VH-VL binders against Putative hydroxypyruvate isomerase (Gip). Designs and how they scored, part 20

Target 1, 264 residues: Putative hydroxypyruvate isomerase (Gip), of Drosophila melanogaster (Fruit fly) (p36951)
Amino acid sequence: MALKFAANLNFLFTERATSIAERIRLAHQNGFRAVEIPYPEGETSDVVSAVKETGVVVSLVNLAFDKSDDQLRFGSTSVPGSEKLFRSQLDATIDFARQVNCGKIHLTAGLFKGGQESDYTKTYTANLKIAADSLRASKMIGVIEPINKYAVPGYYMNSYSKAAGILADVAADNIQLLADLYHLQHLHGNVSKTLEEYKALIGHFQIAQVPHRHEPDVSGELDYGFVFKALQEFGYDGWIGCEYKPKTTTVEGLGWVSKLGYTL
Key: E = the ipSAE of ESMFold2; O = the ipSAE of OpenDDE; V2 = 0.75 times the mean of E and O plus 0.25 times the DockQ between their complexes.

## First folded at step 8 (VH-VL; framework fv_remtolumab_arm2)

Design E5 (from D3 with heavy chain S109Y; at its last look DockQ between E and O 0.55; V2 from the best seeds 0.00; counts 0 for: pae O 2.9 > 2)
Fold by OpenDDE, look of step 8:
Structure E5 (fold): chain C 264 residues (1-264), chain A 126 residues (1-126), chain B 107 residues (1-107)
Amino acid sequence: as target 1 above (264 residues)
Amino acid sequence: EVQLVQSGAEVKKPGSSVKVSCKASGGTFSDYAISWVRQAPGQGLEWMGWIIPYFGTADYAQKFQGRVTITADESTTTAYMELSGLTSDDTAVYYCAREANEFWSGYYYTHDFDSWGQGTTVTVSS
Amino acid sequence: EIVLTQSPDFQSVTPKEKVTITCRASQSIGSRLHWYQQKPDQPPKLLIKYASQSFSGVPSRFSGSGSGTDFTLTINGLEAEDAGTYYCHQSYSLPYTFGPGTKVDIK
């Protein structure tokens, strides 16, 4: 099974383009067949046009968020009192995703900034259940991502065990786990066994080297030659998000693909 | 409040190089991109290039490719712009300007110049 | 590159009058158009971001509108302190580009 890679446009081509639409075009020009993107607030029409123009698959869209709020900029899904906002963001994201034929949405959790964690859990679970119903109606899935504290201090969803518990409570087959190997390694390592343990929950993969979050072939804690083979063995046939910081330029760094024996 | 403080005025000979610094304070350096914009006497604004310290990469306007180098030192929160092969056409006030970039949040639509340095006058004369 | 044009190049205005400055992009840039004010011997100052959002500390008499290719900066009731040159700026794609500027003088 050949692995498929998507350009995460939060990280890739940022040195060359500011608009998501332009990054899509750059990704396409450099051989990518799929991209991951944030919710392109104020630029939805341009992104739709770029997607149609290039034929690139949008493999993942992040949930719309409130950029004016320090807590909510990381997501509203778990934040008590932001249920109405979440619903509006969800609807907007689904509408956009539909326009670009994206079937997967990252439901960003938000920051834990005091109070009772149990309240966040309650809110998160309830909102994910709502999301499950809405996404199902649109033939979409949602994913939640454990993120390490070094990348996002205070992020509510910061544990694979926590994620598993939440998913169990949500009890919807279209809400799944996003396994970013960069975050996984920082959180608890033991990558192979962790992937095995949570295999049934995982619905998406993203990659970056550790600890500096560069390309897979850059020296680091993870042997991606081994990891990619493991992913093939596990039978993952979805798009793998390239969410890494180019060590130099995005284009120069893309040599890792052929170096490791793969193609875009 | 974020402040950008640039190095002092420069007088250069044709063919020489100039390096201007821009010290940022009052914010997280890695959360921003630094652009360089110049303005010739009595003329408009011209974007030269930018650097994203978080990524450590820079990009330049085609007009300046091969002649300009923009760098950043995160430890000192200082950006630099070096321009070589100076001619009289390079006589201008050079500004550094800040763009907010929240790379950790996945939102990248804050590309306005919300903060500017005071400018550095570079005069190229024989 | 995206080319920005402005109109007018220059205007002399009596205090309290309405000032309208237009900026046109060579292609659609969505709402990624920003307005700056520059006074002599000073760096530009951000007035309006993303076509219509007022920057912090900017007087309410300044407003922006438009999307796509056509944008407008409006000063409702020009004050003497508003004399200067106004630039539009696109951040849709690299290289960033600016309009040629509109100089506003007080009569």
Scores: ipSAE 0.225, ipTM 0.709, lowest interface PAE 2.9, mean pLDDT 93
Fold by ESMFold2, look of step 8:
Structure E5 (fold): chain C 264 residues (1-264), chain A 126 residues (1-126), chain B 107 residues (1-107)
Amino acid sequence: as target 1 above (264 residues)
Amino acid sequence: EVQLVQSGAEVKKPGSSVKVSCKASGGTFSDYAISWVRQAPGQGLEWMGWIIPYFGTADYAQKFQGRVTITADESTTTAYMELSGLTSDDTAVYYCAREANEFWSGYYYTHDFDSWGQGTTVTVSS
Amino acid sequence: EIVLTQSPDFQSVTPKEKVTITCRASQSIGSRLHWYQQKPDQPPKLLIKYASQSFSGVPSRFSGSGSGTDFTLTINGLEAEDAGTYYCHQSYSLPYTFGPGTKVDIK
């Protein structure tokens, strides 16, 4: 089955547009049929309008977050004492996701900034169980992402084995793993075996080249010709998030799609 | 603290050009957008264009398209604005301004100008 | 290009009274509107970002509100040091634009 690519709008078209709504329009104009976006606090109605106007799929929305708090600006899901905030953020994000017909929410973990890790794990597991019920009621899934320390220092969810253990404890079929291959290579490596090992848990993919987080076809540690074939054999039918820093500009860097044998 | 220090005042003849510098300190120079904003005597603020040094590309307000060139030099952490074909209507104070957040830092970007240079007075007289 | 208008263009206000400045955009800009204060012979200073978020060190008497096309800057209890010109600025799309300014004087 042909692979489907979505533009991550925290990264792509940043050199050409400032609002998420305008980046949606640029993604559409440049051939993307889908996007990934943060919760667009302060511009939700403009984003809903841009999605309706363009017809793009919103493949993933990040959980609403607290920009003003150093620990919470990368999510609240694992952070002890934030349970009330997490529920409010989840409700707001589900309400928005419904308006744009988005079926996946990234339940961003937040930062570990002291205390006992076991308290974070307890909070994370409890909040994910609550999220599973709320998301199921809306026919949505939640995803959790292991993120490497070079990209987000102190991020709580930082290993594939930790993620798997927590998912087993949550025991909900609609809480799944987000495999970002950039982070996967930094955290684990051994990409073929790692994808096989976690196959049953994975519900979303994102891509960038390693180590500099550029387009898939630049020189680097991952052979994306091989990796994309592995994803096709994996049987993944969803959107693949293009979450990379353009080496030059977004549009000038899109040649990898055709070069590697795919279309947007 | 982010600091922007601009080159000194200039007096120019009609038809010539001016190049104003803006030396930045603080943060990673390549990842911050720098805008140029001018203000004619007794008038309001007018955005001229911007550059993100990482991309090396600039974008300009339509009024200045073809007359303005904005560039950046990462080795000196300095942005430049060059305006050609000067007339007396170009007499103004020219500011550089920097956005608060690096692109891709993981923060939601509001694109406000939280840091401004001191301004460079350009006088065009015959 | 998104046009911003401001009202009033001038206010003369007695100290400790409330000042209200409005900014209207020619199209929706979400919350991507920012307010600056400029005193004579100085660069502008950021007061309010993203419609309603106070910038660091700005006195609490300054507040912002609005979204979409209609925005308001409020000074609740004007001080003598607040005299100057106030500009709104949209960062929704390029080119960025500013409002024409509102001059605030002390009576």
Scores: ipSAE 0.577, ipTM 0.821, lowest interface PAE 2.3, mean pLDDT 91
ESMFold2 (binder alone), look of step 8: mean pLDDT 89; pTM 0.917

Design E6 (from D3 with heavy chain S109D S115Y, light chain S93R; at its last look DockQ between E and O 0.64; V2 from the best seeds 0.00; counts 0 for: pae O 4.6 > 2)
Fold by OpenDDE, look of step 8:
Structure E6 (fold): chain C 264 residues (1-264), chain A 126 residues (1-126), chain B 107 residues (1-107)
Amino acid sequence: as target 1 above (264 residues)
Amino acid sequence: EVQLVQSGAEVKKPGSSVKVSCKASGGTFSDYAISWVRQAPGQGLEWMGWIIPYFGTADYAQKFQGRVTITADESTTTAYMELSGLTSDDTAVYYCAREANEFWSGYYDTHDFDYWGQGTTVTVSS
Amino acid sequence: EIVLTQSPDFQSVTPKEKVTITCRASQSIGSRLHWYQQKPDQPPKLLIKYASQSFSGVPSRFSGSGSGTDFTLTINGLEAEDAGTYYCHQSYRLPYTFGPGTKVDIK
């Protein structure tokens, strides 16, 4: 099974393009057939146009966020008292995703900044259940992502076991786990066995080298020659998000694809 | 409070180079991009280039390609702009400006220049 | 590059009058248009971000509107301290570009 790679446009092509629309065009020009994007606040129409123009697949869209709030800019889904905001953001994101024919939304959890963690868990679970219903109606899936504390200190969803527990409680087949190998390695390593353990829950993959989050072929903790083979054996047929920091430029770094024996 | 403090005025000869510094304080340096914008006397604003310390890469306006170098030192939260091959046309006030760019999160829609340095006057004359 | 134009180039107004400045982009830039005020011997100051969002500390008499290619900065009741040059700026695509500026004087 050939692996498919998507450009995460939070990270790639940022050195020359400020808008998501322009990054989409750059990704396309450099051979990408799919992209991952944040919710493009202020440029939804332009992004729709860029997607139509290039024909790239939008493989993942992050949930709309509140950029004016230090806690909520990482998501509202788990934050007690932000249920109305979450619903609004969810609706907006679904509407946009529909316009670009994206079937997968990252339901960002938000930051734990105080109080009882159990309240966040309760809120997160309840909101994910709501999301499951809304997404199902649109033939979409939601994904949740464990994120390590070095990348996002205080992020609520910071454990694979926690994620598994949440997903069990949500009990919806269209809410799944996003396995970012960069975060996975930082959180607890043991990549192969972890993937095996959570295989049934995983619905999306993202990649970056560890610890500096560069291209897969950059020296680091993970042997991506091995890892990619493992993903092939895993049977994942979706888009793999390239969510890494180019060591130099995005374009120069793309040599890892051919170097490791793959194509975009 | 966020502040950008630039180095002092420079007087340069044609053909020489100038390096201007911009010290950032009161915020998280790595979460933002630093742009350089110049303004010739009585003229408008001209963007020169930027650097994103988080990525460690810079980009430049085509007009300045090969002649400008922008760098950043995260340990000192200082950005630098070096311009070589100076001519009288480079006489201007040079500004550094902060642009919010948290690429490691989903937060990217802040491309306004919310804080500016006080400006550095560079005079190129024979 | 994206070219921004402004109108008018200059205007002299009486205090308390309404001031309208237009900025036009050579192509659609969504809402990625920002407004700055610059006074002599000072750096530009951000007034409006993303076409219509007021920056912190900016008086309510300043407002922005528009999307796509046409944008407007409005000062409802010009004050003496509002004298200066106003620039629009696009952050849609690199290179960043600015309008040529609109100078506002007080009569």
Scores: ipSAE 0.042, ipTM 0.660, lowest interface PAE 4.6, mean pLDDT 93
Fold by ESMFold2, look of step 8:
Structure E6 (fold): chain C 264 residues (1-264), chain A 126 residues (1-126), chain B 107 residues (1-107)
Amino acid sequence: as target 1 above (264 residues)
Amino acid sequence: EVQLVQSGAEVKKPGSSVKVSCKASGGTFSDYAISWVRQAPGQGLEWMGWIIPYFGTADYAQKFQGRVTITADESTTTAYMELSGLTSDDTAVYYCAREANEFWSGYYDTHDFDYWGQGTTVTVSS
Amino acid sequence: EIVLTQSPDFQSVTPKEKVTITCRASQSIGSRLHWYQQKPDQPPKLLIKYASQSFSGVPSRFSGSGSGTDFTLTINGLEAEDAGTYYCHQSYRLPYTFGPGTKVDIK
């Protein structure tokens, strides 16, 4: 089955628009049928309207977060002492996701800022179990993403083996792995074997070229022609998030889609 | 600390051009948008356009389209605004301002103007 | 373009009184409305960002509220140093626009 691509609106159309609602409209105008968005704090009704107007699929929403706190601005899920905040953020994100028919929430882990890592792992596992129940009640899944230290220094969830161990302890089929191939190459490499190893856990994909996080077809470490065929053989039928920094502009950089044999 | 320092006052004749500089320091120049805002004597604020130095592509208010060019030089961390075809109506103070945004950060940006240059007075007469 | 209007145009206020300034947008702009104070011969200074978030170092007497199309800046207990012109600004859609300003004088 042909691959399906979503525009990640934290990255794409940032040179053309400031609000998420306007980026949704631009993504639609430029052929995207789906988007990935952050929780649109302070703008939820405008985003709901833009989704209704355009008919785009919202394939992923990031957990609501506290932008003003240095430890929590990349999520609360692992952070000891933030359990009440996490539940409030999860509830808000689920409520928004329902309004846009989004079935996937990225449960962003947060930063390790000292203390015992075991306390973070305990908090993370407990919060993921709570999230699993709430998300299942809403027919949603949660995803967790290993993120490399060069992109987000100190990010708690920073390895595939740690993620797999935690998912085994959580023991919920609706908490799954987000495989961002940019991070995967930095953290693990050996992409085809790594995808095979974690196949049963993976519920979402994102792409960017390595090492500079540009379009898939720029010169870099990953042959996306080969990798995309591997994803088709993987049997993935969901949306693939285009989470890359346009090398020039978003629209000028979309040539990779047809060049690699795909359509938006 | 973030600081924006603009070039000095200019006196221009009608029909000429002016180029105002805005040197940024104390931050990552390429990752933040720089806007230009002008204010005629006794009047309000008017947005002229912006540039994100990473992209090098500017966007302009329709009123100035075709007369304004906004550019950025990464090596000197300096943005420029050039306005051509000057008339007496262009007599104003011209400000640069940095936008509060964190491109590619994974969360929303506010895009308020958190730091402003001191302003450059441009007088068009005679 | 999104038009912002402000009310009142001018307000003369006795110290320690409350000042209320409104800004209305011609269409919804979410919370992407910011407030600036400008004194004569100075650049504007950010007071309130994203409708209600106080900027660093801004006195607590300044607060903002609203979303969508209707926004309010409140100065609760005006001080003499607060005299100046106040502007709202939307960052929802390019081109950015400003309100026409509200001049606040001390009686």
Scores: ipSAE 0.762, ipTM 0.885, lowest interface PAE 1.3, mean pLDDT 92
ESMFold2 (binder alone), look of step 8: mean pLDDT 89; pTM 0.920

## First folded at step 9 (VH-VL; framework fv_remtolumab_arm2)

Design G1 (from E2 with heavy chain S115Y; at its last look DockQ between E and O 0.61; V2 from the best seeds 0.58)
Fold by ESMFold2, look of step 9:
Structure G1 (fold): chain C 264 residues (1-264), chain A 126 residues (1-126), chain B 107 residues (1-107)
Amino acid sequence: as target 1 above (264 residues)
Amino acid sequence: EVQLVQSGAEVKKPGSSVKVSCKASGGTFSDYAISWVRQAPGQGLEWMGWIIPYFGTADYAQKFQGRVTITADESTTTAYMELSGLTSDDTAVYYCAREANEFWSGYYDTHDFDYWGQGTTVTVSS
Amino acid sequence: EIVLTQSPDFQSVTPKEKVTITCRASQSIGSRLHWYQQKPDQPPKLLIKYASQSFSGVPSRFSGSGSGTDFTLTINGLEAEDAGTYYCHQSYSLPYTFGPGTKVDIK
């Protein structure tokens, strides 16, 4: 069972391409069969065209967000008072995801900026239940991602135990955990044990090396030779998001794939 | 707040070169692209090229390819634009401009120019 | 490369009236179109980013609209301080390009 890698286009191919559509074409030209993209606000038709032209799989789309509001630029799902906005963003994101045959949406949590955390948890749980119904109707899953404070200060979803508790309360089989190994190492460590502990909840993976968020094969805290074998034994047959900062350029940095025994 | 301060006006002879500096302060230097844009007297804006200091490589508009070199020095947070083979057609104000979004820190980069240097007048006369 | 055109080239407008400036791209650029104001002897200043998003501190009389190939900058209730030249700029692909500019003057 070979691992499958998708290019995260917020990170890869950024050095000479500015639009998501151009990055899709570059990813395809350089051997990627799949991509992860943000909701492409204001350019959905161009992205749909690029996906049709290249035939790439869109393995994950981030929920639409409001970049102009500092609390909401990293999502609305947990933010009290943004419930109407969240439903509008969810509908727009599902509509786009259908057009590109994407079955996974990252339900980005947003920032905690004061008030009661319990209100955020109440909002988050309620919005995830709404999302579960809407996503099931479209044969999609939603994923939630614990993110470390060094990457996104103040991000609401910042703990694996918090995520697991909320998923238990949501009680929907199509709302699952996104395990980004870069964030997992920062938040928890003990990668093999943590993967075993959360196996039943995990529906998506992303990778980067720790601590500088570069390619898997640079010097760092994670032995990706070992970790990739653990992912194969995990039985994950989906796409693994390559969400890292190229140490030099995207293409020059792709040597890790063959070096670690895999292909795009 | 981000500020871009450029080197002073230059008077050059045809056939020579000019190197304009752009000192950035306030914020992270490496993760933001710096563009160079020129404006001849009474004319519009013309993008010349950019550099992302993190990558250390630059891209140029075709018109300037082979004549322009854009570089960055992270230790001084300064970008440079050097234009060679000057003619009277190169008489212009030269601006540096920074893109609004750092790479990899937001979900969606717009790549607009939110901060501009004050401009450097280069006059080429025989 | 992507060519931007602007219309009109020049516009003389009575204070408090509406100004409309259009920018057309030679291909679809999504919403990656930005508007700048330039006053004499000053660098350009960002007004509208990503077709319709106001930059911080920009008066509410400035607005932008459009996507794809056709974009509009509107000044709803022109003030004397708004005289200057307005440029559109695409950030869809390198090389970046600007429109030729629209000069707005007070009648």
Scores: ipSAE 0.678, ipTM 0.851, lowest interface PAE 1.8, mean pLDDT 92
Fold by OpenDDE, look of step 9:
Structure G1 (fold): chain C 264 residues (1-264), chain A 126 residues (1-126), chain B 107 residues (1-107)
Amino acid sequence: as target 1 above (264 residues)
Amino acid sequence: EVQLVQSGAEVKKPGSSVKVSCKASGGTFSDYAISWVRQAPGQGLEWMGWIIPYFGTADYAQKFQGRVTITADESTTTAYMELSGLTSDDTAVYYCAREANEFWSGYYDTHDFDYWGQGTTVTVSS
Amino acid sequence: EIVLTQSPDFQSVTPKEKVTITCRASQSIGSRLHWYQQKPDQPPKLLIKYASQSFSGVPSRFSGSGSGTDFTLTINGLEAEDAGTYYCHQSYSLPYTFGPGTKVDIK
C-alpha cells in the first residue's frame, strides 16, 4: 500500500505565502494532493474557492479558536466554563469542513492554566461526547492529539495514556487519536511498541524529524525509512500530515519524498 | 511591556551598505515574525521583507532581492536588516515591526504589526 | 502584488465630526486588512486588525468594517489628537502592501 502525504499549511509554504488559500495553491503546484489547514477565520470563502480550483483534498481541519485569549488560543474543548464557546466553534468548523468536504477535525484541547485537572477532564470528556454526536451527523471524525510540553507548555492533552483514558470514557468510534510521531518521540519514545499499543485508537498520523522538527530525511532520532514501512505494515491508508519545519525552503526540502522511495 | 528598540541614525555614501538592528523585549521572540518597513521622506510605507525566527527563514520583496539581508539572533532577541548598494533613493526611515505568528501550535497566524520600533533614519548622500 | 487604494487622500474636519476612510484592494483579501495611525516623527500605530477588531488601548470611537475588497475605517467624533495619516495594510499575500495613506487635519 502506497503512503499518502498531506501538506500541513501551518508549517509548509509559510515562507512565501500568508493566506491559507495561496498556500493551498502552492501545495498543489508542488504536487501535493492533500492539505491540512487551520480554521481559516475570515477567509473561509477564499479557501473554499482555492480547494475547488485546485481539487486538493482537505484531509484535516483544526477546530476554530479564540486567539485573543491566552488560555483559549490552543483550544477550548477542555477548558471549564468555555462550553458554549466550544459549541459555537465546533458548529463553525463543521460548517466549513462540509464546504470543503473534509471529514476529519482536530479537536484541540486547550491549555491547563490551573485549578483541578479533574475539572478539565470532565469538561473535555463532556465536550468530546457532544462533538461525537455532531460529527456523526455530518459523517465526520474527530481526533485528539497528545502534544509534548516543549512544543506547547501547559497543553492539557499531553499523554497517550491520558488520551486513551479519555477516548475510553467518550466511547465513540468517531473520536480517535492523532499520532504525531514528533510528539510521540518526545513524550514516550519507543515508537514502534507505542504505535502497536495504541494502534486501534489511531485515526491520523503526522510526521516530523526529532528533535528539530525538520523533514523526515534529515538526521535525527527517527528512522523514517523504518517508520514508513511500519505504517505500511499497519495498513494505514489515510493521509499522513507533513507537519515539519522546512530546514531551508519547503520546495527545496521535498526531495525527501523520492529519496525515501515514495511519491506525493 | 513589549518594545522594539532600533539602532541609531546612519549617514552613508552611495554604494555602501547599512545594517540596522532591532532588539525586542517584553515578549517571546520566537513567537513572532519581524518585518522591515521603510518610509521615504513625505512618502508612504513600503514593506521590505521579514524573518520568522522560529523557522529561521526570511523572505524579501522582489524590489530588494539580492540587495537586502534580514537575519535574527534568538539568543539576543535581535533582528537585523542589511541593505547594500545604497543610493539616494534609499534615504528613508526604516522600521522594524513584529507580527504574531503561531505556526508551531497548529493555529492560524496573525500578520498585523502590533508593535513598531522607533525607526532608524538612513541618509545616503555624496 | 495586491494594490491598495484609499479615499480620500486628504480630509480637513471639525472636531466631533464623523470621519470615514475607505480602502480598496485589487483582489479579495478576506479580512486580512489592518489600519494604522501615524503622527509626524512617530512610527505607525495599530488601530484595527483583521478589518474590524480593535487593538488594545484604541479608543472606542475608532471602528473598522468590510471584507473582500472594500473596507472602511470610521472615527465617530473626531478628537484633536486624531490628526495624522491613516494607512490600510493587507497581509493576505506577499509582498505586504500598504495604501497610500489618508491625511486627516483638524479645522
Scores: ipSAE 0.461, ipTM 0.794, lowest interface PAE 1.3, mean pLDDT 94
ESMFold2 (binder alone), look of step 9: mean pLDDT 89; pTM 0.921

